# Ledger of designs, part 4: VH-VL binders against q8rwq4r167to367

Target 1, 201 residues: q8rwq4r167to367
Amino acid sequence: LALEDIDGSPSFLEKALQFIEKYGTKIEGILRQSADVEEVERRVQEYEQGKTEFTFDEDPHVVGDCIKHVLRELPSSPVSASCCTALLEAYRIESKEARISSLRSAIAETFPEPNRRLLQRILKMMHTISSHSHENRMNPNAVAACMAPLLLRPLLAGECDLEDDFDGGEDNSAQLLAAANAANNAQAIITVLLEDYGSIF
Below, E stands for the ipSAE of ESMFold2; O stands for the ipSAE of ESMFold2 at other seeds; V2 stands for 0.75 times the mean of E and O plus 0.25 times the DockQ between their complexes.

## First folded at step 1 (VH-VL)

Design r01 (framework fv_rolinsatamab)
Fold by ESMFold2-Fast, scan of step 1:
Order: C-alpha cells, then sequence, then structure tokens
Structure r01 (fold): chain C 201 residues (1-201), chain A 121 residues (1-121), chain B 107 residues (1-107)
C-alpha cells in the first residue's frame, strides 16, 4: 500500500525511489547528506497539492530526505517487532551460507507479503546506490547506517522479543549500551541484506 | 477508456529505419512508463526498452541499444520507437505497452494493437 | 539475462478441464512474475501480477502459485474463451524477459 496511491498509481514513495535510482547514483553522499528541512517540507506539501512527479532537475538530496520523511511517518515500521526478532536470530548464525539461507527463510516465512515487498523495494534502491559507491561514496555499510533506523524501528525502540529480561537496574549506562548494540545490529543486518541482496531476494 | 493506438503496418528494405508511433488516451500520459515489446511471427515476446514520459529517461535491452531510440511527445501524448539498420530478422509485430509499477515489479496492463513491420528485399 | 523456460509448449484440452502451465526462471526472481493471455491476431492481455494479484476483470478461475524459480499458472475450469497462448514474464531485473509461450488448443 505504501508504494501505491488508493487509485493504484505509483505513490510518492515509489516515485521518490525511482528518482534516486535514475538520478541519485552519481551524487556524492546521497542518502547521507541532509537537505534543508524547509525545502523537504515544501516538496512534501507540493505533492499534496498536485505536483506528483519528480522532475530530472530536482535536488537529489531533497528527494532522498523525502524518502526518509515517508518512512519516519509510516504508522507502523516496514519490519515489525517479530520480524526484527527473526532477522536478528538469522543474523547471529556463524556460517555465512547458513546465515544467508536463514535470512531468506525468515523473510519468506515471517513477513506479511506487503511488508516483504516494501522492504525489498527499499533495499533495491539502496542496493543500486551502494553498487555505485565509486561514484557516490556510499558503500553498503554507509547506506545501511543511514537507512537501518527507519527500516528496523522496533529493534531500535527496544520492542524486539530478544531484549526481554534486560535488567536495567544500573539505570542509564546499561540502557545506553543496549541502544548502541541495537543500532549496530540493525546496521549489520541491513548491510548483509544489501551485500547478499541477490541471494536473499 | 484507456487506450493505446499504434501506427499502421510498414514494409521496409534491409538497412533502412522504421519509426512506429503509439498514441495514448484516457489517462495521464506522464504517470506511467511506456514499454516496447516485439513478437516475430510464431515466436515469443521480446522486450526492447522503456521510457518515462515525464522526463524522457530511457532504458534499453542491450540487444537493441545501438539501433533502438525511444522518444515521446508530451503535447500529443504519443510515444515513438525508431529501429535502424533493419534486417530480415527484425520482421515482427511491435507493441507499445503501458507499464504499471508495484513494489519493484513492472507489469503491462494496457497494450497497443501492434504494428507489423516486414523487412524484405 | 534471466531466462524464462515455459512448459508445455502446447496442450490440448476440453471445456471444463483443469489446465496448468509451468514457468522456470534461470535464477531466483522471488515472486516477481506476471502472466499474460494472447489470442490469435490480438495483443497480450494481463492476467496476474505481483504475487497473485488478479487483474481487474479477469475471471477467478485463473490463479498462480510459486516463488523463487518455479511458477505455475492454473485455469481451474477451462472455458471456450480461454483457448489462447499464455506467457509468463519476470519483472525482477532488466532486460524484462518472457517465457516461450504455451498454446492451449481445443481437443
Amino acid sequence: as target 1 above (201 residues)
Amino acid sequence: EVQLVQSGAEVKKPGSSVKVSCKASGYTFTSYWMHWVRQAPGQGLEWIGEIDPSDSYTNYNQKFKDRATLTVDKSTSTAYMELSSLRSEDTAVYYCARGDYYGSEWYFDVWGQGTLVTVSS
Amino acid sequence: DIQMTQSPSSVSASVGDRVTITCKASQSISSYVAWYQQKPGKSPKLLIYAASSLQSGVPSRFSDSGSGTDFTLTISSLQPEDFATYFCQQSYSTPLTFGGGTKVEIK
């Protein structure tokens, strides 16, 4: 649904993803470099007022931030808490071949089809960007760092089942360490999905 | 009604070029990509390329990249496919088709009636 | 390029029969397959897209299944208007590629 308007035409998100795939691959720092917040807000408002197409001369950094804006504003995460748990369990497997197979199985078996398609669509754009890292300076790790917090929100928010029984009686310092570990795990998971995109999807 | 109407059949000599038109009606021309697909007599479908009418961005099948040119005229909602250096094996029905997009998948929901291009001496 | 191998190349069937057509991709295409029907002298018509989404106006007797490399189109009870050639198409990667077609003929 996030990829289509109610009349079946491509959504704002889908049009923005297509723009980045066509015009963003040679832009240094694409997806990492922030555009002016006021310009992003203006462009989102223009879409609501009928400017539904992105033209070739638009600022790719503004379009990149439009993608992030849409993902932040989604009512529910592209990847649910239980799906995050499945991905994290698969990621922890030591063997690279078994890890990739388990990630593929976790996605196929636990993800509702709309969530799987949304995640794959976003990863396709991210994979396209990271495949042009010589031109844009955005390798898989860098792209994952920018996007993982938006894709695996429940893991970052501590809603993942694997964080059960965490005793934060030490208060602040234990919570900060847990948050840092969650962020590193999210980035690492997305990095594997990008590096082995063709084997997983 | 959404419709794609193509130009009429053509007979061409080897080495010449052909330009087929596809006029769209019943929808916003710039909201959908236009694709071109051919079918040789008694054979399967072969994708030639795609164009986004909103900005004229094109992608081609490598097999046709040196000979095919896709263009659009927004003012008339018309797409064009030009194929140069024609050979006898280019004899086929050429279709334009409207691409719709869902997730990361392209599919063709509306097709033109087809244009038969015959290449013979 | 992703090669789509379709089988059988033709099948003879009677009205009311269940017809199955298979399509194999040379590599995994996830669920990114569409199916088309083409009648003699006509353009192809979209039947199914995007993981079993039935195109508007297409009868419910048409269904598909499969993921990865192996896909099947099923016509549960063949009708007179269903005698046609059917094609699968992968939409996973460009160039977009089609199966060789399956001709469903009257017995």
Scores: ipSAE 0.027, ipTM 0.627, lowest interface PAE 6.7, mean pLDDT 85

Design r02 (framework fv_rolinsatamab)
Fold by ESMFold2-Fast, scan of step 1:
Structure r02 (fold): chain C 201 residues (1-201), chain A 123 residues (1-123), chain B 107 residues (1-107)
Amino acid sequence: as target 1 above (201 residues)
Amino acid sequence: EVQLVQSGAEVKKPGSSVKVSCKASGYTFTDYYMHWVRQAPGQGLEWIGEINPSGGSTNYNQKFKDRATLTVDKSTSTAYMELSSLRSEDTAVYYCARESLDYGEYGFPFDYWGQGTLVTVSS
Amino acid sequence: DIQMTQSPSSVSASVGDRVTITCKASQGISSWVAWYQQKPGKSPKLLIYAASSLQSGVPSRFSDSGSGTDFTLTISSLQPEDFATYFCQQANSFPLTFGGGTKVEIK
């Protein structure tokens, strides 16, 4: 994320991603285990006060939660509503080979450059973690479960303009089912992007 | 200006290891992935692997995974490729190459290359 | 692994000629192709990436076309400095793979 001409590029996010890639690969449950909320808030505040470097002795779970905090607080989702729609449509293709090709095309043709770069950068870190599952117990499904809601936010909010997922003013049980379906779709999409990372990126 | 300067030619015996260096200058070393590619005499280009200099994460061509080790020294902006259990078939020019993060919607173009290091494996 | 097959292996052409080099992928790679030029004794130089984007400083006589599995690099009016071997590279999946190269000889 230290790319030129990216106004508001989060140097904090880039440093946190680098830390996880270097020090998080052997940490059991990295990205899944939550740190103390107060410790995370303290570390974010320290960054704002000028403590911008992560040292080797920092708690990896705190740094992981700092990444989630930044993504959650972004003014707009890393993947826009239209991009989520493109990913979901590609994902729904029944053939696995055609699905992968369509996901690659959707990302290449639909995503604005800053959104693609941000998604690719975050997926690089996630792919690195899932590639060390023998040490950290975080396979692609587990990493996707932790990160998908933060990356595909519009899909969970029902903003993707899909006939099957739009809000028709249904009761609580129907709304809960729709939310669960959207969450499962988001996780499945990110899981494919991680499992077939080398074919898509 | 961006420059990648590699270490000099090496002559190694079969079964030994070689370690090639690639010193980067003219840009922020940790902002760009570094790749390693080799070229046997009269042959095409073969990708060995990549490393993220910021975090040290690596990805290898399966063909080289058991023998290649990619590392970096951030304090000297230098990348290293070590190849073990050398065979005569490993005789090649080895290149480091920088992956551009600023080109298009598609990843992995190599915008700058080192001058190459000839590694000769002979008995 | 995705195999990249280049043709021809070599071509001899005169200054001013149009030269066409073809690259075929063993499976669909969308537009995720880059082209490199390698002059004798030198490292490769990036010419074109993403099957349409020209690298800074590369002359406009270089162009490419193609999508899916069939890709073409064209030099519209060959110049003396274009003597080189040209390689295609797929950026679709790991491991990254290159074509066998096409040697362009200026008569």
Scores: ipSAE 0.000, ipTM 0.444, lowest interface PAE 16.2, mean pLDDT 82

Design r03 (framework fv_rolinsatamab)
Fold by ESMFold2-Fast, scan of step 1:
Structure r03 (fold): chain C 201 residues (1-201), chain A 122 residues (1-122), chain B 107 residues (1-107)
Amino acid sequence: as target 1 above (201 residues)
Amino acid sequence: EVQLVQSGAEVKKPGSSVKVSCKASGYTFTSYWMHWVRQAPGQGLEWIGEIDPSDSYTNYNQKFKDRATLTVDKSTSTAYMELSSLRSEDTAVYYCARWDYEGSSLYYFDYWGQGTLVTVSS
Amino acid sequence: DIQMTQSPSSVSASVGDRVTITCKASQDISSYVAWYQQKPGKSPKLLIYAASSLQSGVPSRFSDSGSGTDFTLTISSLQPEDFATYFCQQYDSYPYTFGGGTKVEIK
């Protein structure tokens, strides 16, 4: 129900995503530039008090941080550990055409429908932002860097089944290398999903 | 006309730090990321990092993360690269370069500064 | 890190010759490769980006091909002003990495 309230009306997240798509595409640094924490907390509180509509005069950076707040506060990652493993396996295929096909299959076959819908909805907003990179300076790589940690949490937390590549590493240098590779993989996976959005969804 | 003008050559001792400047003109400074790339004599190019002049957000090559600091001064449209704990292998020409794009995936360095030679010797 | 392996390291050619430079990425980078020309004592200059887009003002004798891991820069009819070192660069993932360079010398 991350996208819909109990009564079926658009959720806070859905309304924030719509606002960014309508008013955020020409905002430089959208999704990357942080808003004042107090303003974000105030806006979340206002929603709970009944101010459920985002108007054109809202600060887009505050709305962007509201999206990140919701995703960070979700009890479970939008993409589960097993789904992250499926995406990572598909991403490691060296042929671009086979990789895209495998990513499409992994999403269609392994993702529960609510998780697939949530990921697709968020990627649609991210794709819209990156498609206006000439105006907002946020290319697919930059958007992925901002959002990947919120979407692929199990990969960054070291919960994916494919971590056997770093077996036997107990020192800090091996742990730092594993963390760097996980972050790079998360960003790279989301970047591919954005660049080939129309082929995958 | 877009121009990136860098500060002059520096000779530094091992263990010291150097701060290279890159003054931009001919475009809106805050609208383009600025990158730093170095080239040791007779060698290839090595990416150091990038900065968004609009909010000073940075990404670094992990090799340089603990020694490099990228900053900007919006009032003078100037970017800076500071490299600390200098070693002889840091002897190189350091370039600033503007990052541009076309559409969602066509990115490149369209303008480069003239380069600043930093020599590290005892 | 993505390794960009460039070959040959140097080539001597005559005016009018066809020159081919190859760049191989250690993993799939789609079309996210740019090519730069560097003349002695000068900064690099953008020639081509996204494995097919020719930068404004660059002569049509420069072209490139490739996708995935194998990329090629071609100069169809070498001119005296083309003596330079050429570099490929991937911008698919951080850190951005460059090939080792190919020095093209007029015989």
Scores: ipSAE 0.000, ipTM 0.426, lowest interface PAE 15.6, mean pLDDT 82

Design r04 (framework fv_rolinsatamab)
Fold by ESMFold2-Fast, scan of step 1:
Structure r04 (fold): chain C 201 residues (1-201), chain A 124 residues (1-124), chain B 107 residues (1-107)
Amino acid sequence: as target 1 above (201 residues)
Amino acid sequence: EVQLVQSGAEVKKPGSSVKVSCKASGYTFTSYYMHWVRQAPGQGLEWIGEIDPSGGSTNYNQKFKDRATLTVDKSTSTAYMELSSLRSEDTAVYYCARSGIYEYDESGPLFDYWGQGTLVTVSS
Amino acid sequence: DIQMTQSPSSVSASVGDRVTITCKASQSISSWVAWYQQKPGKSPKLLIYAASSLQSGVPSRFSDSGSGTDFTLTISSLQPEDFATYFCQQAYSFPYTFGGGTKVEIK
């Protein structure tokens, strides 16, 4: 469980998410600005050595990058390839009302409960940040751009939408276009989940 | 029917600790945050902290951070607030209250259901 | 901490009167305000949240307005059951803070 340690206590990820919700809402560029990679690695190591609490004077950009570090290092994506496919199919529905309903159904019907809970928890933090965009300069699109690649990894890797054989002799411009489209779709999906958070979860 | 039922009134001596319980029923316990709020006689409401029952994660009002401990028992759907180093100024009615795991109107109302309150009196 | 300043502290009104209660936040809280009603000896009851969403089962005579720092709760036609103390609360940032309360006394 990414949100709980073996003994049931809050995990590193959960503590980092709480820190950002409490101390990150007024930090300009939170989740977008990168901290020093060595500082992030040091802080992760300190957690393993028993420094399990974040204090109010921590660097919010370091804590934000700790969240991203955990998500990158998860053995499997928070959202599986099949779940990404379900989200993409729901997102393609033209009617806004039907789209939101289909996204809700896709999440309820295809997501294992731990994955649903993890996605919901992370989106809650992201929603809190985007709700303070006048202070932190991070609107829903900006937050989605930063986090979507970490949440919908299979979509970015081309595992959800493309089943055609790859031609190794294909022009590089076709590959770049496909990657750009996947990134745009991931950002768009996460943006909808943020903007209609209460209607979907 | 959602219900939050709190433990009975307590009389404590200065310097001791008190632990108040709040038993939830009628909903999925781990899907909502549990908050603790107190009200001193004739005074307003003061937020103590919140706990996420699914993970046990807590946020505290800085005023109470070194004295308050929030916990849950998922097997009995019960939340607990322990307040240590009691002083006469801690005499108050202590409430538990539920909020959506979502924020405000987009995912559920804040403090939509409250326990009946537990009077804690600190005196000799 | 965000300070919520509520006024008036008390008001005496007759059945059928229009009652307005105001809250001022020490900084912008967008629309993240909730209003509660508390009757003597009872726990608070949520009336309105997010500066426009009426809690299920709450009479339509209750309404609110405002954004940023200035908020109002209005009872359009006061009824005997509306005798109570009313509190505003900001849900914008920790710690959550409440107004000092407005006691509505029916004459």
Scores: ipSAE 0.000, ipTM 0.430, lowest interface PAE 17.0, mean pLDDT 82

Design r05 (framework fv_rolinsatamab)
Fold by ESMFold2-Fast, scan of step 1:
Structure r05 (fold): chain C 201 residues (1-201), chain A 125 residues (1-125), chain B 107 residues (1-107)
Amino acid sequence: as target 1 above (201 residues)
Amino acid sequence: EVQLVQSGAEVKKPGSSVKVSCKASGYTFTSYWMHWVRQAPGQGLEWIGEIDPSDSYTNYNQKFKDRATLTVDKSTSTAYMELSSLRSEDTAVYYCARDTPYDFLSGEGYYFDYWGQGTLVTVSS
Amino acid sequence: DIQMTQSPSSVSASVGDRVTITCKASQSISSYVAWYQQKPGKSPKLLIYAASSLQSGVPSRFSDSGSGTDFTLTISSLQPEDFATYFCQQSYSTPYTFGGGTKVEIK
C-alpha cells in the first residue's frame, strides 16, 4: 500500500514523489540537504491528521525528507533480502551489457509485483532528479548515495547471502569493512539502475 | 474539460514586442507548469521556456532568455509570453502547453498533454 | 543541447500499412521521450510519453520502443485519420528539444 491507500487513491509517498518531480528538479542538493527535523515531523503528523495534499509553497527539502521518513518507517524493506541478493549477483557480472540485462531480468523475474512497482516508482523520481544534475547538482551517484540505504536495507543489515571473503566476528575492524562494502555495493547498484534506467525498466 | 485558449493573431514591426495570452480552464491552474513552444511556418517545434504558475518561477531556453518573459495572472488563470526585439525569423505560431499530470503507473511528467490552439505572430516591415 | 534527429522526413503509405518512424538522440536520454501528432492547421497532440505510455484516448495501434539514444514510433495498421506529421521530443534535460518531424502522406 506504499503508493496507494486502501481506497486506491495516491498515498502520502506517491504525492511526495510527484511533488519532488514537479518542484524539486531545479533545487540544489535536493534529496541530499536535510530539512529541520521538527518541520519534517510536523508535516508527517499533518498527513496523519488529514492534510494529505502538498501545496506549491512546501519546502522541497522537507518533502524530500518526508519521502525518506516513509521509506525508513516501512515495516519491510522496499527490496527484500532475496531480491537484494539477486541484484547484487547481477551487479557483479563484469560485462556492462550482461550486467544490465541481468539486472533487468532479476527485477522482472524475482521481485514480487508490489516491490517491483514500489522500487520502479521511487527510481523514476530519482532518475528524474539525476537527469537534471546540471541544475540541481545531484548526479546519479549523489542521488544513489542518499537513497540506496533506504531501498536496499537488507544488504546494509548483512541479511543477504552473498558474502565474498567475509571474515567477520573476530574483531570490529572486519565488521566495519563489511558495512562499508555493503554501503558501497548498495550505492553502486542503485547508480547502475539510474544510469541505465531506460534499458532496465 | 481542460482547455487552453490563446489570444488572436498579431502583426508586428521588427524591433517591437508581442505579448500572447493563454487562458486555462478545467483544472487547477497552479498545479501544473505551463510551457511555451513555437513553430515557424513549415518548420519544427522549438521550446521557449516554462513557468510554474504557483510562484512564477521560470526556466528559459538560452536562445530566448534575453528576449522572452513568461508571466501568469492567477486571478484569471492566464499565462503570458512576451517576446521583445522582434525579427522576421520570429514569425511563427506560438503555443502554450500544459505539463503532463503525474501518471502513477508510468511515473512520468514533463510532456505537453494539452496545447492551446496557437497564435500566429507575423513580423514584417 | 540534445539534438533529436528524426527519420524519414516523409513517408508515403496506404491505409492498413505498418509505418515506422525513428528518432535518434545525440546523447542518452533514457526513457524520457514523447511522440506528438500534428494535423495541418492544428496544435500537436500527445500520443506516447516515457517511451511506453499511451496518452488517454490514443488508439493501441500506436506503440513505441527504444531506450538510450534510439527510439521508434510504430503505427501497426495505418488509418485515414493517421495522415499527419509526427514529432519526437526529449525531456531528459532543458532545453526540451524536438525531432524535425516525419510527414505521413497518402500513397
Scores: ipSAE 0.000, ipTM 0.439, lowest interface PAE 16.1, mean pLDDT 82

Design r06 (framework fv_rolinsatamab; at its last look DockQ between E and O 0.04; V2 from the best seeds 0.00; counts 0 for: pae E 17.9 > 2, placed apart)
Fold by ESMFold2 at other seeds, look of step 2:
Structure r06 (fold): chain C 201 residues (1-201), chain A 122 residues (1-122), chain B 107 residues (1-107)
Amino acid sequence: as target 1 above (201 residues)
Amino acid sequence: EVQLVQSGAEVKKPGSSVKVSCKASGGTFSSYAMHWVRQAPGQGLEWIGEIIPIFGTANYNQKFKDRATLTVDKSTSTAYMELSSLRSEDTAVYYCARGEAYYDILSGFDYWGQGTLVTVSS
Amino acid sequence: DIQMTQSPSSVSASVGDRVTITCKASQDISSYVAWYQQKPGKSPKLLIYAASSLQSGVPSRFSDSGSGTDFTLTISSLQPEDFATYFCQQSYSTPLTFGGGTKVEIK
């Protein structure tokens, strides 16, 4: 129920996304700059205790960190391991036009509809922010850097099923390089989804 | 109770366009996917695409992506499907149908319009 | 695209009979299946979604089962108003696709 409470009304996450789309576009460093940790914790607790509406005068950086908190606490990633694998395979295509077509196809053909809708909803907020980069200084790559680890958690955890010959001997430098490559791939995939949002969705 | 009321039947020439409307009443419009489905005479159901008014973007069956345009007017709670470059095989009943709310992981088209017959004939 | 293969294409049955309709998906679609009834000249009507959730106002004689690739709609005691064509539909991935239909004829 990531976007919906049990009564069918918009969830805390959905309300926070709407707030950022309306009030975050002109905020320098939105989604990148941390809010006061105590304020974020208090705001999440207030939601749990029944204060489920954001008001126009709330700090957008606090609301942005509330979004990140909810995404971290989801029991499963917005993009599953098999879906991360499909995106990575499509992303590896070197031709730009073929890559965009393959990303669109992977999303349309391999994502369960609920996961596609959740990803599309979060990317819509991110696309809105990155479309105002001249004012907020958050271009697609900057927004992707902040958000991709939360969206593509299985890729960063090494749970995507791309066989790369883990032959039992542990090589710490290879694992550190693989982790760095996974982070770069996650950011790059989300950046492309944002830059070509209209063609993909 | 939610109701979907579609525009009336159309007779069109090959090569022309048709725009079918679907007005929603009795429920929330903006948060629910509106789907478009067609049924040729004596045939099964074919999904054309969907649009969720709160997002404003449509997702199309690739078969139709160069000819179909889905739009909404939130102020009148009306969805539109336009199909261009009509051919005789586009003769069908066109339905609008309300899908799940964008945040709902359960599925099914719970309300359907009455259908709009589009006949493409010379 | 995910193909939904529906069988049988038609069935003739008497009032009170148990009728079973099957759909097979070309890949694992978890439980993202819906079932519709369509009477001649009418739009489809949702019967069941998410494997076992009855739509409001649908009689309890309609049930379904299945997960993964094989799904079944059952009418436990056929009534005269159940003469119709029945469709399954997957909602796992776009394009959303329907089975070819099963016409239930009452003798």
Scores: ipSAE 0.000, ipTM 0.457, lowest interface PAE 16.2, mean pLDDT 83
Fold by ESMFold2-Fast, scan of step 1:
Structure r06 (fold): chain C 201 residues (1-201), chain A 122 residues (1-122), chain B 107 residues (1-107)
Amino acid sequence: as target 1 above (201 residues)
Amino acid sequence: EVQLVQSGAEVKKPGSSVKVSCKASGGTFSSYAMHWVRQAPGQGLEWIGEIIPIFGTANYNQKFKDRATLTVDKSTSTAYMELSSLRSEDTAVYYCARGEAYYDILSGFDYWGQGTLVTVSS
Amino acid sequence: DIQMTQSPSSVSASVGDRVTITCKASQDISSYVAWYQQKPGKSPKLLIYAASSLQSGVPSRFSDSGSGTDFTLTISSLQPEDFATYFCQQSYSTPLTFGGGTKVEIK
């Protein structure tokens, strides 16, 4: 799948994000509700065969899953292991005001610009969806639950964990606990980035 | 295929302002950042700033924050750079260049305008 | 601000020579470096991005190596059309910054 411009046109990802922002805001369970896997694969193949526009009459759940498919297939996580560590350390600050300020600084000072902007682009779409939760039933926590595993992959894979964060992780029960904590942390971090989007970006 | 076409050369007096345009064709710049870079005669490249249409934001090199204004007209696919309080030291070729807005595989400016010579003299 | 120190400032080489240009960042920029070629009176052209990805249409004799703080651009077999000034650039953080340039003169 071509994720970059071939002739100066927007990538498949950008077109899908714009579709969700335009047509997904009133769709109940958008980004959470799964589409048929075969329909998603068919739509990806149609793009590769020249059907590069998402029209208003397409299934928003299929387009949402196309976004997830693209993020899952990226060679590298949108947020690197070291950037995940910076976000986790900032998130651990107990004061809400200090936490938000620290997250803003972590993103501005430690992220490579391309990674910062990829994260911001995805969060812009997610923020748009969560801002219409009265219509779509997807609040910031719900959107974060669906998307965090795709955005903070190294955190979930244990690649950015400090010894004090996972307190071991050498046996099966400790590994399961560590994985659950990482998933909760990823969701919590993304939730804060959505709730305070305007203060952080 | 993307092309960036800039407005023509300008001769300005010290203290005035200049506004350079950059029209994109052969694609859209809405998913990309438009950067502005200048080069004084015989010298190196200096980044002025970027405008990122999808975020509605512009980021500036601190050196130019008080004098430069970057805008975009999405309906005409045209980016603008305005530089005020011009001095003789601002004499340079000004380039617009397209960079990735958010895709981490791209880290360079893949398309450049032809350049606009701005001469500031009394 | 991240400083990009480029060396040498100028080099004279014969056709067929291997030319190396170095670029040092003042801090770790991972792989977020790009290389540009500029001929007199023309705009810069992107040669390499993401520390080793050749831009479409760029000859394979151009390559980059390095990561972190030290990077090199290599022209494996210099051709007459390679006479130009070369610049490195980091995209790790704003403000984006360029090296001072290396002028390659073919003799």
Scores: ipSAE 0.098, ipTM 0.661, lowest interface PAE 5.8, mean pLDDT 84
Fold by ESMFold2, look of step 2:
Structure r06 (fold): chain C 201 residues (1-201), chain A 122 residues (1-122), chain B 107 residues (1-107)
Amino acid sequence: as target 1 above (201 residues)
Amino acid sequence: EVQLVQSGAEVKKPGSSVKVSCKASGGTFSSYAMHWVRQAPGQGLEWIGEIIPIFGTANYNQKFKDRATLTVDKSTSTAYMELSSLRSEDTAVYYCARGEAYYDILSGFDYWGQGTLVTVSS
Amino acid sequence: DIQMTQSPSSVSASVGDRVTITCKASQDISSYVAWYQQKPGKSPKLLIYAASSLQSGVPSRFSDSGSGTDFTLTISSLQPEDFATYFCQQSYSTPLTFGGGTKVEIK
């Protein structure tokens, strides 16, 4: 479980999410502004060496990048290829209300429970940040742009095929368009999940 | 300085189509959403849709989904809005407007074209 | 779709008056609102964008307030150049929607 250690206590990821929910809401550019990579690596090592709690005086940008580091380093995508396909199919429904209902159903019925819990938990933190956009300048679109690539890796890799867009390019322009389209879809899906978090989860 | 220059006024008959162009200059074209908004004479503003030129993917107001087509030509930094099956109720000034970069915080529509009057009459 | 209900539809005021324009969203949109001024025959002009930031070159007599569903634009001391129609816009979710407009006329 990415959110719990074996004994059921909160993991490094869960503690970092809690820190950002409490101390990140007023930080301009939180989740977007990168921290010093060496500081992030050092903080991860400090956790491994026994410093298992975040304190109020730690730099929120470092903690935010710790979250991204953990997600990036997971051995498999938080959302599998088949789950990404289900989300993409649901997202492309034209009616807003039907789209929301289909996204809810896809998550509830298609996702393995651990993956659903992980996605829901990360989106909860993102929702909290985006609800303070007046203070931190991170609206739902901005937060989604920063986080969607880490959550929906198979979509970015072209593994969620509804149409054969990715093999239609014998030139660079078709490949670039397909990659850009995938990135746009990933951001758009996560944006809808954030905007309607309470209805979907 | 960013500028958006739209094509000239059009007079159309019901049932026909119109294609309005919006040429961008003085800034980055490809990474910013281009929005289309219309305004009937003496009335308010209505969002038609958006397109991000890098992606080429458009997002439409459902009201216009069956009739509106948004496209871009990156080589000329030009966005296009085509509206088909025109009716007299489509008589309006059509604006292009630049939104946020897809990697940045929403800043409202900071640059607007001059508007294109489309008149639909028999 | 999120409706933005703007009031009043028009107001007649004197130079120096404080003018308040309201928008009510049909759902919680946090602070994702923008305000525009439009003079006759011209394109809209952005005044205030999401997170209550004044656009460059906009006089400080313009301000906004609110979060959730209720938002206001205030002109603290109306000037002759402020004759225009004002629109709110939600930027929380698509389709993006505008208020019906408030025409400010100087007596």
Scores: ipSAE 0.000, ipTM 0.446, lowest interface PAE 17.9, mean pLDDT 83
ESMFold2 (binder alone), look of step 2: mean pLDDT 89; pTM 0.929

